# Designs tried in a protein design chat: VH-VL binders against Peroxisomal protein 2. Part 29

Target 1, 213 residues: Peroxisomal protein 2, of Schizosaccharomyces pombe (o74758)
Amino acid sequence: MTHNTMLQRFNGLLEPTHLYIVSVVAYSACNRPDKISGIAKEAMEHVGPSIYPKLREALVKSSPLVGFPRTINSLREMTTNIPPPFPDEFARAADADIDTGKRGKIYFEKTYGKVTQRVLRSMQSSSLDLANIALDYAYGKVLSFNEVVSPLETSLMIIAALVPQDVNPQLRGHLKGALNHGATKEQVMSARNIALEISKECGIQFKGDIETL
Key: E = the ipSAE of ESMFold2; O = the ipSAE of OpenDDE; V2 = 0.75 times the mean of E and O plus 0.25 times the DockQ between their complexes.

## First folded at step 16 (VH-VL; framework fv_cosibelimab)

Design z2 (from y2 with light chain D31S; at its last look DockQ between E and O 0.82; V2 from the best seeds 0.84)
Fold by ESMFold2, look of step 16:
Structure z2 (fold): chain C 213 residues (1-213), chain A 120 residues (1-120), chain B 112 residues (1-112)
Amino acid sequence: as target 1 above (213 residues)
Amino acid sequence: EVQLVQSGAEVKKPGSSVKVSCKASGYRFSDYAISWVRQAPGQGLEWMGVIIPIGGAANYAQKFQGRVTITADESTSTAYMELSSLRSEDTAVYYCARDLYWGYDYFDYWGQGTLVTVSS
Amino acid sequence: NFMLTQPHSVSESPGKTVTISCTRSSGSIASNYVQWYQQRPGSAPTTVIYEDNQRPSGVPDRFSGSIDSSSNSASLTISGLKTEDEADYYCQSYDSSNHEWVFGGGTKLTVL
């Protein structure tokens, strides 16, 4: 049968909130902002208005992986075509007074465990600036902020962002990292498989098989 | 299935060089590093260096700096280790191993080994 | 830099349990993951434990790994010993300061 909704299409693979987070980020990473508002509408109808700020935050969190241009267009599609059910807020306002660099280090270390220094060295060997920006900006200011989207949900979002980009080494690290943040193997594989199906729909051409747990 | 197939045994004179190949199959070559490890007769394992095929980035153990060159050819999915200025103590079995360099620590697949014998 | 020290040999009867130690000479054993490799005579090594205590698929659960920070050592434990377990065993860990892999000296396990 033809699948009318994301929920029907991916029946039982993830709970609905996780499914919608993975879906909007995967389409954003595929440069399909035109898909976002329909998914957000379905999410609000099925889960309720409380999912809207989670979807917006998931897209914001995806920006270091997906890039600002695609994130900007994805957020514009969602907010223009679906009135936000709650006033927008600067969710990270309180971060101005905390050590986000330390928060990011802790999050990075939880993601990679004892492999942390080897991963850092791999980035540092190419660019000290990139390694520092990854820790301070991507992890510190973006990914380690847990007030709206949990560490588990963030890990599923990261998988959704990476699959369309065909970057198996980094995906491998985050498939494992999701387990470290409390996802089950089943949740991780579902997020990967959903993102892979969305990537194929969007015409993403992979150079080989996509990494798995 | 993942396989690492190495070139055949070599007999070399002191002062010469040897180049051992490691042909990878069953996976996307660019997604993993290749490490080289040697084992002298009756002795333990000794790490020599690693290459990441993307960009051809190599790193070498200090002991082998200046004598070893590790390269990769993405188009043939083959890694190479060249050791120069050979001495009799370089007689060893040389292994390549697939290295999960991002997110994991260990070598998950090994080549069959290449015996290099250095004698006059 | 650090070394990983293993006993040069251990032996035990079939069905029994052995533990092979791997002691780090400087810095903490807990700072980097420890791997364990099995090498049968004439063969390439194979992984029996990675990342302290994880088993690759196909490795029987008789093999387990652990870390003891107080003795600054890792251990490979093999229970229910079988004659096929007779091999050399190497621990391995990453030296983050020098960016090198370090292997222990190896332990010959004899099942008799």
Scores: ipSAE 0.794, ipTM 0.893, lowest interface PAE 1.1, mean pLDDT 93
Fold by OpenDDE, look of step 16:
Structure z2 (fold): chain C 213 residues (1-213), chain A 120 residues (1-120), chain B 112 residues (1-112)
Amino acid sequence: as target 1 above (213 residues)
Amino acid sequence: EVQLVQSGAEVKKPGSSVKVSCKASGYRFSDYAISWVRQAPGQGLEWMGVIIPIGGAANYAQKFQGRVTITADESTSTAYMELSSLRSEDTAVYYCARDLYWGYDYFDYWGQGTLVTVSS
Amino acid sequence: NFMLTQPHSVSESPGKTVTISCTRSSGSIASNYVQWYQQRPGSAPTTVIYEDNQRPSGVPDRFSGSIDSSSNSASLTISGLKTEDEADYYCQSYDSSNHEWVFGGGTKLTVL
């Protein structure tokens, strides 16, 4: 399925901006940076140039999930191949004056709701350091920042990042978490399915069924 | 179809150990946790512990700490519950259950149960 | 640590509505999700309600769950009671303080 066909398939279920956010992050997660610039250009043509900062931020936000190397390559492709007038900026400059750790915890708790403690326990059981870094860095400094990409968009992005990785437990959490951030079931499933289609296109091998709502 | 099939009934002497198996099928074994719950005759449900198959990390109820061991074999999609130093009070039907963790927080599928009778 | 307390038994005629309560001894009942399991005689438990008020596939809409913070209790309501509903029902919730699952004592529902 071509990207265009896919977008048409989900046009009534997901906003164009969200479609492109999900797409670029999914391709990034699949380690296909070569797809990013084309998708970004298409997004700018379809939605308008104002989508570019969102795409950039979505990729940035995906870094704790997708990994820095893939994210770096994806952003390199996008920034190299798309000319100004969208210079890079330090969007999180104001974060220097706030407690991002606290922001992260709040965001984490909103994401997981009543299962927050169990999820935290699960992470802690793997590594206390990892759990701490996840909260302070991933959630605190990265995911909870909502000036460019909203929490809802962030949730969709997270789904897009996780599907290609074939990590059902975490995907399960964030599929539901997206609902907690205001996404509809249709939006969540659309993000999931788009990411799944992209994963298949990229030749991702899954060990079995992919988590769903 | 998701299924949890447990090993057959056991009769054990006091002081001995019992190991009950729970074979999972119909889903990706490593994506869910397995909890163990027992039920003494005419009594209620009692949670014993849980294991996440990935890495085999188990957590136990305090009541059974030191006496119960829960393990999982990903290669066979089988979870095990071993209870040592058996007492008459340990006579019960033991259930395994698929335990949704991370996003959800409940047991959605149960094994058929394994009767363990402890008698002298 | 907390306990979940259920009535030992409830009974009602077919077609009527029954409610089974589950009261948490300490902490807020709303702090953690409450599940309900049905256990027919000689059978393994099955999930009828999860996360306070969600029904698994295959569970009829006659079954519903609710949370009452004022009484610190959860309730399972079964409307249009059928003979097949005769079973033991257990509430369950996760205790974040000790990371254990807690079950209620169970309620025997008799359909008269």
Scores: ipSAE 0.902, ipTM 0.942, lowest interface PAE 0.6, mean pLDDT 95
ESMFold2 (binder alone), look of step 16: mean pLDDT 91; pTM 0.933

Design z3 (from y2 with light chain S96T; at its last look DockQ between E and O 0.85; V2 from the best seeds 0.86)
Fold by ESMFold2, look of step 16:
Formats: sequence, C-alpha cells, structure tokens
Structure z3 (fold): chain C 213 residues (1-213), chain A 120 residues (1-120), chain B 112 residues (1-112)
Amino acid sequence: as target 1 above (213 residues)
Amino acid sequence: EVQLVQSGAEVKKPGSSVKVSCKASGYRFSDYAISWVRQAPGQGLEWMGVIIPIGGAANYAQKFQGRVTITADESTSTAYMELSSLRSEDTAVYYCARDLYWGYDYFDYWGQGTLVTVSS
Amino acid sequence: NFMLTQPHSVSESPGKTVTISCTRSSGSIADNYVQWYQQRPGSAPTTVIYEDNQRPSGVPDRFSGSIDSSSNSASLTISGLKTEDEADYYCQSYDTSNHEWVFGGGTKLTVL
C-alpha cells in the first residue's frame, strides 16, 4: 500500500519541484494520464501556482521521448481537471529569432561531452534522417529550450521518461548527462529510483535490471 | 556478478581460421557492446572490433577489415570473433571486453583471454 | 589517424611517485577521452582510469589521470608506489576519424 501524496511517498528524495516534474513525466511515460491531475493538484497546493507552467513544459519537453500520443493525453488530463492558473503562451515564441540548431548542438555536446561524436555516429550508422531529426528537433527545438524548465530539471525529466521504456544504453548516457548539466549524484539516483518505483506500480515489465550510475 | 568467459586455447595452421567465443553472464547482454582486443607475445594491445548485440552491428579496425568477423548470439549471451587466413603473426592472446559504447568511453570487464597459436 | 607514444619503461622506489606519459601524434589529446589499463604478467588488462581522470570502483585513489594540452599528452600518476603496482600500463583513446580505438605501445613499470 502506497502513501496518500507524492511528497509522503518519496520523502526527502528530491526537492518538491523536481519530484513533481519527475512524477508527472514518469506516469505519462507509463501511459497513466489518470495520475497526472492528482499530482498537479498536490504540486500547486505545496509549491503554489507557479509550478503549473513547469509541469506543462516538462510534459511538452518529454514528447520526443515519451511520444506524442501519451503526452497529448497527459496534458489533456491536467488542463481539463486542473485549470491553468495563468493564460497559456507560446513559450518558444522568441525561438523564431535564434538558431535553435546551434542551441541543440551545444546542449547535445554538454550532455555527452567528449563522447558526442561516437553517440552521433551510432545514430547516423542506422539512419542519417533519425540523427538529424534528433539533433534539430529533439535537442534543437525541444530539449535545449530552458526558459521554463532548467537544464538540470530537463535532465531529471529525461531520466523519468526513459526508465519506463527499458532502454538502458540511452538511460546510461542521460544518467551521466544529468551530472554534466549540474545534477548531483543523489539527485540523479533519486530521479531514477522514483521513476523505477512508479514504473513498477504501473505494471511495467522490464527485461532485466535498470541502469544505474 | 558480471563475467566474460572465453573458449580455450587453440593451435592453428597458416591459412586456416579460428573462432573464439566469449560467454557473458550477470547482466542483460543486449545493453552492452563487446569489444575484441589482441596481444601478440611480448607486444602491446590492439583493438580488433566491436559488436553491438542489438541488430548484430559490428565495426572493425581497418587493419583487420576483410579477415575478421565478429558476431553475437543473444539467446546464449555469447559473442564470437573469427579471424581467417591466419598467419604466424596472428599468434596472440585474444580478449573480449564489455564496452559501454553509448555515452561512455569505458571497458569495464575483461575476459580471461584465449591463446591462439599459428604454426606450421 | 594518430599514434599514442609511451615510454618503454619507467622505474621508481616504493613509496615514491611515478608518472607515465602518453603523447598523441596528431590532433589534440583533449579531443577524446583517455583511458589507462594495468596488466600484470599472464593476466588480462584491467581499467585503472577511464575518461581522463575517473577511477573505476575498487581502484585506489593513489592512481590518477591528467591531460596536458601544451605537451599534447595524458599522464597516469601513481603515488605511494607499492610493489604490486609493478605491471605494464597502456593508454587508449578513440580515433574519431577512423572509428576505432587506439592503444599506446605500453610502459613497463618496475618497482625497485
């Protein structure tokens, strides 16, 4: 049997804002949109209305990892049942005036460090189009935008999105990448462990042990 | 406990082939690559190639391209390295190593080595 | 492509500090991570440093790695030298252009 709140259930593992970001993305990745509005309500009660745009952005940012269908349903659940406290805006409106491809490349290079070219080559050897879409779309337009959700928070969100998918090589890279974006080892392992616990609750069946630092 | 256990020593004639096995245990085989490294007597280490079990994708050092074939069998968690057209200078200890390959430059576990002797 | 050059041998007394160099012939040593391996006679190599300066679990902190861009080299430093440190040591780095791993020629460490 679980505790009533995310804060009680995962007491002290992450600060509240990070916990709520990790939680909504983990449940979204598990295809449990029905869990999202309860978490959003708890988050607003504990942190205040300013967390709502962060949860929305974290879910939007997760879309290249989780997939659009699950992200659509998670956002619909949240906005239908927890009215946004502020008018929605195009957060990336200013991106029209910048080179998001360059921003994405810099973000990718910070994530992977000196291993960058080996990771790129691995994708390119399977599909040049996939590698370009990952760089230009996932990193360029989505993940490298940090005006609402920081690079550290983005890295914790990525971990939460990847754990339920049972993709250890990519998870391994992002556990390390979170350190490169300023997360502590404790924060990284907490995000991973919270997502793993949520995955088990949701009935995700893993083919083996999930990667760790 | 992660283990890489290699097949036993072999003696081969010039012009023949050898196939060395590397059986992995203690982890999910598909999550890691296996690299092959050899060492001639009294000499240094030479990287030969790598296999990624997902899809069986292999990459070879240019020196061995055309003579080496590296494969993996996920059902038995075993990687194989086959070297053809053997010459006396191919006498070496052949090692497999677990290779993190994605996001890391790190061989974290090594097999015990397999001595291949090529003599006429 | 490039080569990694190491001294053939180095020696030092127990308790002292030894440094083994690894010089890259072309391109920058800083462009790719450097690993270090220890190999005792008759044994498989083991990793003592990965990604320039990271120690695997179980490797004593008297082993350290560093990069010197001015000499285009990496270094393995072993402080508090012990007789069990007597072994061959290899550096390694990735050749991005040719997509393969390059090892240095190896250094025999003798503890006298």
Scores: ipSAE 0.821, ipTM 0.906, lowest interface PAE 1.0, mean pLDDT 94
Fold by OpenDDE, look of step 16:
Structure z3 (fold): chain C 213 residues (1-213), chain A 120 residues (1-120), chain B 112 residues (1-112)
Amino acid sequence: as target 1 above (213 residues)
Amino acid sequence: EVQLVQSGAEVKKPGSSVKVSCKASGYRFSDYAISWVRQAPGQGLEWMGVIIPIGGAANYAQKFQGRVTITADESTSTAYMELSSLRSEDTAVYYCARDLYWGYDYFDYWGQGTLVTVSS
Amino acid sequence: NFMLTQPHSVSESPGKTVTISCTRSSGSIADNYVQWYQQRPGSAPTTVIYEDNQRPSGVPDRFSGSIDSSSNSASLTISGLKTEDEADYYCQSYDTSNHEWVFGGGTKLTVL
């Protein structure tokens, strides 16, 4: 599905900025960095150049989920092939002066709501180190940073990152989590469906049905 | 359609063990947890434990710790509950249920139940 | 650890409204989701309410759930009572202190 088709299909359900955020992250998750520059260019043409930092940050935020290697390649493609109206910056410079662990915990708790403890325990049961790193780094240093990409946008991005990976349990959590961060059902499903379409385009093989709301 | 089909009724002697199976179908087995709940005759529901099929990680109610073993076979989409050192008090209908973990927190589908009778 | 306490039985005539309470002994009822399961005689339980007030597909809107923090209780309300509603109803919640599912004692609903 072309982005024009997507824009038409999801008109009124998902705003263009979010569509492009979802798209670049989904392609990144599919290990298709070759698609990123084109999407980013289109996004800047359609929405305006100001979307560029958001796309960059969305990819950065996806790194704990998608993985650093794919994210690196995606960002390399984006930064190499798009003339720089926006120089790269260390957006999280101010985080040096705050307790990001605390911020992450708050964000985590907002994401999972009343099921926070059970989800945490599930993570801990897989690995205590992993659970701690997830909270301190993924949620603390990365996902909870909201100065460039909002929590709502972050949730949509997370969905985009998870769908191509065929990880239904985690997707289930974050589909609902997105609602907790203010996304509408329509936005959540749109993000999910766009990511699914991109996954199919990328030849992702799913083990079965993909989680839905 | 999601279905949980349990093995048939069992009659056991005190001190023996029973293993009840729960075959899941209609969904991706590994994406959900399976909880086991029992119900003694005329009594209420009692949670026994849960398993996440991926990795086979199980958690048990303290009451049954050391006496119950819950396992899962992803290849057959089947969960098992084994209860050892059976007592008359263990006479009950045992249910498996699909347990939504991660995001949701409830049982949405139940097996038909397996009657286990423990008698001398 | 906490317990969930339900009335042993409730009864009402068809067309009327009944409410079944589920009181948590310790901690806040609002800390964890409450579920309600219906069990007809000789049948397995079925979910009628999850996450305090959500209805699964196929469950009539006559069924509703609520939380009352002041009384530390959850309630299942059945309006327009039908004979088919006659069943045992169980509330459930997750205890994060011991990571166990806790069921109420169950309430037998008789439709008169």
Scores: ipSAE 0.902, ipTM 0.942, lowest interface PAE 0.6, mean pLDDT 95
ESMFold2 (binder alone), look of step 16: mean pLDDT 91; pTM 0.932

Design z4 (from y2 with light chain N32H; at its last look DockQ between E and O 0.84; V2 from the best seeds 0.86)
Fold by OpenDDE, look of step 16:
Order: sequence, then C-alpha cells, then structure tokens
Structure z4 (fold): chain C 213 residues (1-213), chain A 120 residues (1-120), chain B 112 residues (1-112)
Amino acid sequence: as target 1 above (213 residues)
Amino acid sequence: EVQLVQSGAEVKKPGSSVKVSCKASGYRFSDYAISWVRQAPGQGLEWMGVIIPIGGAANYAQKFQGRVTITADESTSTAYMELSSLRSEDTAVYYCARDLYWGYDYFDYWGQGTLVTVSS
Amino acid sequence: NFMLTQPHSVSESPGKTVTISCTRSSGSIADHYVQWYQQRPGSAPTTVIYEDNQRPSGVPDRFSGSIDSSSNSASLTISGLKTEDEADYYCQSYDSSNHEWVFGGGTKLTVL
C-alpha cells in the first residue's frame, strides 16, 4: 500500500505526521532501511520539513524495541540521503541534569496503569537485569523523553515497532498503553493496521493472529 | 473460537498425586497465560497459580507452594496442573483459565472444570 | 495480603436492580482492577466485568461495575434482572504484594 493510499484510508483517523512516524518505524522494525529515506522525503513534502526531527527521534526511540542495528541502518539511510539543513543534534543533552530513572518510572506507570506491577513482575521473571535495564534505559533514557516526540506519538511508534516483531503480549500492553497516553482507539488501531500492512509488505510471517484492541 | 478443554474427572487416594490437563485452542497458546483455579464443593473460587507458556515460568499461591506444579507444552497447546500429597480437602473442581497478562489483567475464558475427588 | 468480602447472598425480583458489593480489607480498591465472574449452577465461571467497569463482548449492558474508594469497595450492578442472572458472582483482584489473584467469597444471587 502506497502512502497516498494509506493517507486516504486513514484520513481523519490518524494525522499524517503520525502516519509517517508509524511508517518509518515499522519499516525499520522490518529491517527495511531502504524504505526510510523515501518515506522521509515524502513526509517532508507533505507535512513540511519540521517533521524530519520527529522522524529521526521516532527511530531513535524505537531502538530499544527494534534493536540498535536496524535502527542504526535506518537512521543512516535517512541522514545520508536527506539533504541539509537538518543537522544532527544531541537532543537529550539536558537529561544529564535530571533523574531519568525517575522519569522512566513515571512513564512506565502511566503506560501500564493498574497493571504496572504485574507487567513489571513479568519482566522480572524473565530477567532482573533486563527488567532494570528496561526501566532505567529504555523507559528512562529513551521512551520517556518527550521534547521532540510526544508520549502519544511515542505510543504509536511503539506499536509500529512491535507489530512486525510478532510479539503479541507486549503489543497487547502497548496497545492499551497508548490509550493511557491519550491516543484514541482509532489512532491506536490505525497505527496497528499500518504497521501490519507494512509487515505484510515486508514479508513478515506471523505465527497467528495479531493482537488488537 | 477460544476453547479450553480439560481432562476428565479423577478419583484419587490420599497421599497420591493428580495431574489435570487443559488443552487450549482457537488462539495462539503462547500469547496468554494459563491460571488454575479450584472450587471445593459449595465453596468459592481459589486461585492456585499461573504459567506463562513461553519459558514455562510459573507462579504459585503460597498455600500450594511446594505441592503444586504447573507446566505447559507449547507443542500441544496444553497446560498441566499437578497437585501432590492429596488430601480430602483437595476435593474440588479445578478450572484452567486463560489469563490475560501485560495489557489486560483478567481471566476471559475458562475450562469446563475437572472434578478431583480425594477419598480413602 | 488482603481479602475481598462479598455478601453471601442477595435476592430480587425480575426487572429490578441488584447490587453486589466487594470490599477490600487492606490497600486501596483502586490500586488494581476488579473483575467479576458469573457462575451458574453446574457451570464454569464466565467473565461479566473486567477492569472495574468493562464488559466483555456478549455481556449485556445490564451488567455494570463500579469502584468506590470511600468505602474501598467494588460493586456489580445488574439492572433489569432476569431469571438467567441467577448465579454466583465472584469479584477478583490482583495482590501485588504476593503476586496472587484474590477472589471474593462469592455472592449467590437469587431471582425471586
């Protein structure tokens, strides 16, 4: 499905900016960095140049979920093929002066709401180290940073990152979590469905049905 | 359609063990947890434990710790609950239930129940 | 650890409204979701309310759930009572202190 088709299909359900955020992250998750530059260019033409930093940050934010290798390649494709003036920057410079662990915890708790403890327990049961790193690094240093990409956008991005991975339990959590961050059901489902379409385009083989709201 | 089908009724002697099975169908088995709940005759529901099929990680109620073992076979989409050192008080209907974890937090489907009778 | 306390029984005539309470002994009732399960005689439980006030598909809107923090209780309300509503009802909540599910004692609803 072309982005024009997607834009038409999800008109009124998902903002173009969010559509492009979801798209670049979904392709990244599918290990299709070759798609990223073109999407970014299209996004800039349609939405305006101001979307570029958001796309970059969305990819950065996806790194704990998608993985650093794929994210690196995606960002490389985007940054090397997009003409100036969009210099890279250290957006999180100010984080050196705050407790990102605390920020992450708050963000985590908002994401999962009343099921926070059980989700945490589930992660801990897999690995205490992993759970701690997830909270301190993924949520603390990465996902909870909202200066460029909002929590709502972050949630949509997370959905886009998870769908191609065929990880329904985690997807279930973040579909619901997106609602907690203010996304509408329509936005959540749109992000989910776009990611699913991209996954299929990329030849992702699912083990069964994909989680939904 | 989601279904949890449990094994048939059991009659056991005190001190013996019972293993109840719960075969899941109609959904991706590994994406949900399975909880076990029992109900003594004329009594209420009592949670025994839960398993996440991926990796087979189980958590048990303290009351049954050391006496209950919950396992799962992903290849057959079947969960098992084994209760050892059976006592008359263990006479109950045992239920498996699909336990939504992570995003949601409740049991949405239940097995039909398995009556386990412990008598000398 | 906490307990969930329910009335042993409630009864009402068809067409009327009944409310079943579920009181948490310690901790805040609002800290974790409350679920309600219906169990008809000789049958397995079925979910009628999850996450305090959500209805699964197929559950009529006559069933509703609520939380009252002031009384530290949850309530299941059944309006337009029907004969088929006669069942035992159990509330449930998660205990994060020991990671166990806790059920109420159950309430027998009789439709007169």
Scores: ipSAE 0.902, ipTM 0.942, lowest interface PAE 0.6, mean pLDDT 95
Fold by ESMFold2, look of step 16:
Structure z4 (fold): chain C 213 residues (1-213), chain A 120 residues (1-120), chain B 112 residues (1-112)
Amino acid sequence: as target 1 above (213 residues)
Amino acid sequence: EVQLVQSGAEVKKPGSSVKVSCKASGYRFSDYAISWVRQAPGQGLEWMGVIIPIGGAANYAQKFQGRVTITADESTSTAYMELSSLRSEDTAVYYCARDLYWGYDYFDYWGQGTLVTVSS
Amino acid sequence: NFMLTQPHSVSESPGKTVTISCTRSSGSIADHYVQWYQQRPGSAPTTVIYEDNQRPSGVPDRFSGSIDSSSNSASLTISGLKTEDEADYYCQSYDSSNHEWVFGGGTKLTVL
């Protein structure tokens, strides 16, 4: 076992906070909640207890992409095996006083830029309800809340969630969308490559090559 | 190596139909859309429609709505464009193009074109 | 529902610079990406600019694209003109109201 830690395994690809966010979300998307507590312990040892709420929020944010069942199990693994370093709180409590629908629309438009209407049309062609739920719930309630995990960190997390799912069209959009949220090409490619390596370790069977920038 | 290879030239009578094929290779067919564009002699380019192979979802330009049908066969990685009730004005070269569609406005590869001649 | 208007033809000498305009009749040119296609006689179109100013791999950097919101137009600029650049050029943009791609009428570039 030459590279036992995430830091050793992926040395220099991302700064530590980004690496841990990408890693926990990738393993969660692969249905490996058993990996979460070990990574969270490493993250707290290396970065300090302040990373715990970031990892929790990254997993919560991944739920529209990963799905609630896998997200619940990943969060349970983390909370059960790590003493809480801070009181738990409802991070989005202040959202009751704002128009999250508008916040979500702005975030969606930032992600897709001038291609926004074509992406929206593509979702609408699948279902008008789905398009509305994606805007109101996934973007409005979940992804556009940036008080704990930044837009850049959120974009890296989205990439980590999508790679294991083998959904190249949506991954293509979010690789580009990460650039629109301030990630560098190197950061985007590192997140994609880390998630791909984790997916292969977890036995994910891809039907073809995974999208790249 | 991404490649789009179209079926050969056709000569058709007015009132008939034509079905042009576009065989894709070098990539996973379900990951991209295929758009169809035509060009009458001495004229410009006209977009006809697009197919997304996942689910076989197609959208058509209003001008062609009702007489164009665009389909895809995932098992053979082939898209098809069928134009019915042909008129002499439908004499054109018909192109397929790979369309990134999600997140991009970009046709990155084009087929070689298929000449359809409509004459009596 | 809009048109993209291009000059019918342009001509310029080898080594010089030419600019081909593409003016949108309604709605803002800046709201949707503009693509540019080159078509040599007897050939399929090829993309020379996508998303306003992005150059596909293999397209020389003497091809560039730009947007001018004040004139509601896009431009394709070709510097260091070569005889091989003699072709028809088309701009394209998206009609989000009708969900259709719209092409300009085309510009014949002659290199004299």
Scores: ipSAE 0.822, ipTM 0.904, lowest interface PAE 0.9, mean pLDDT 93
ESMFold2 (binder alone), look of step 16: mean pLDDT 91; pTM 0.928

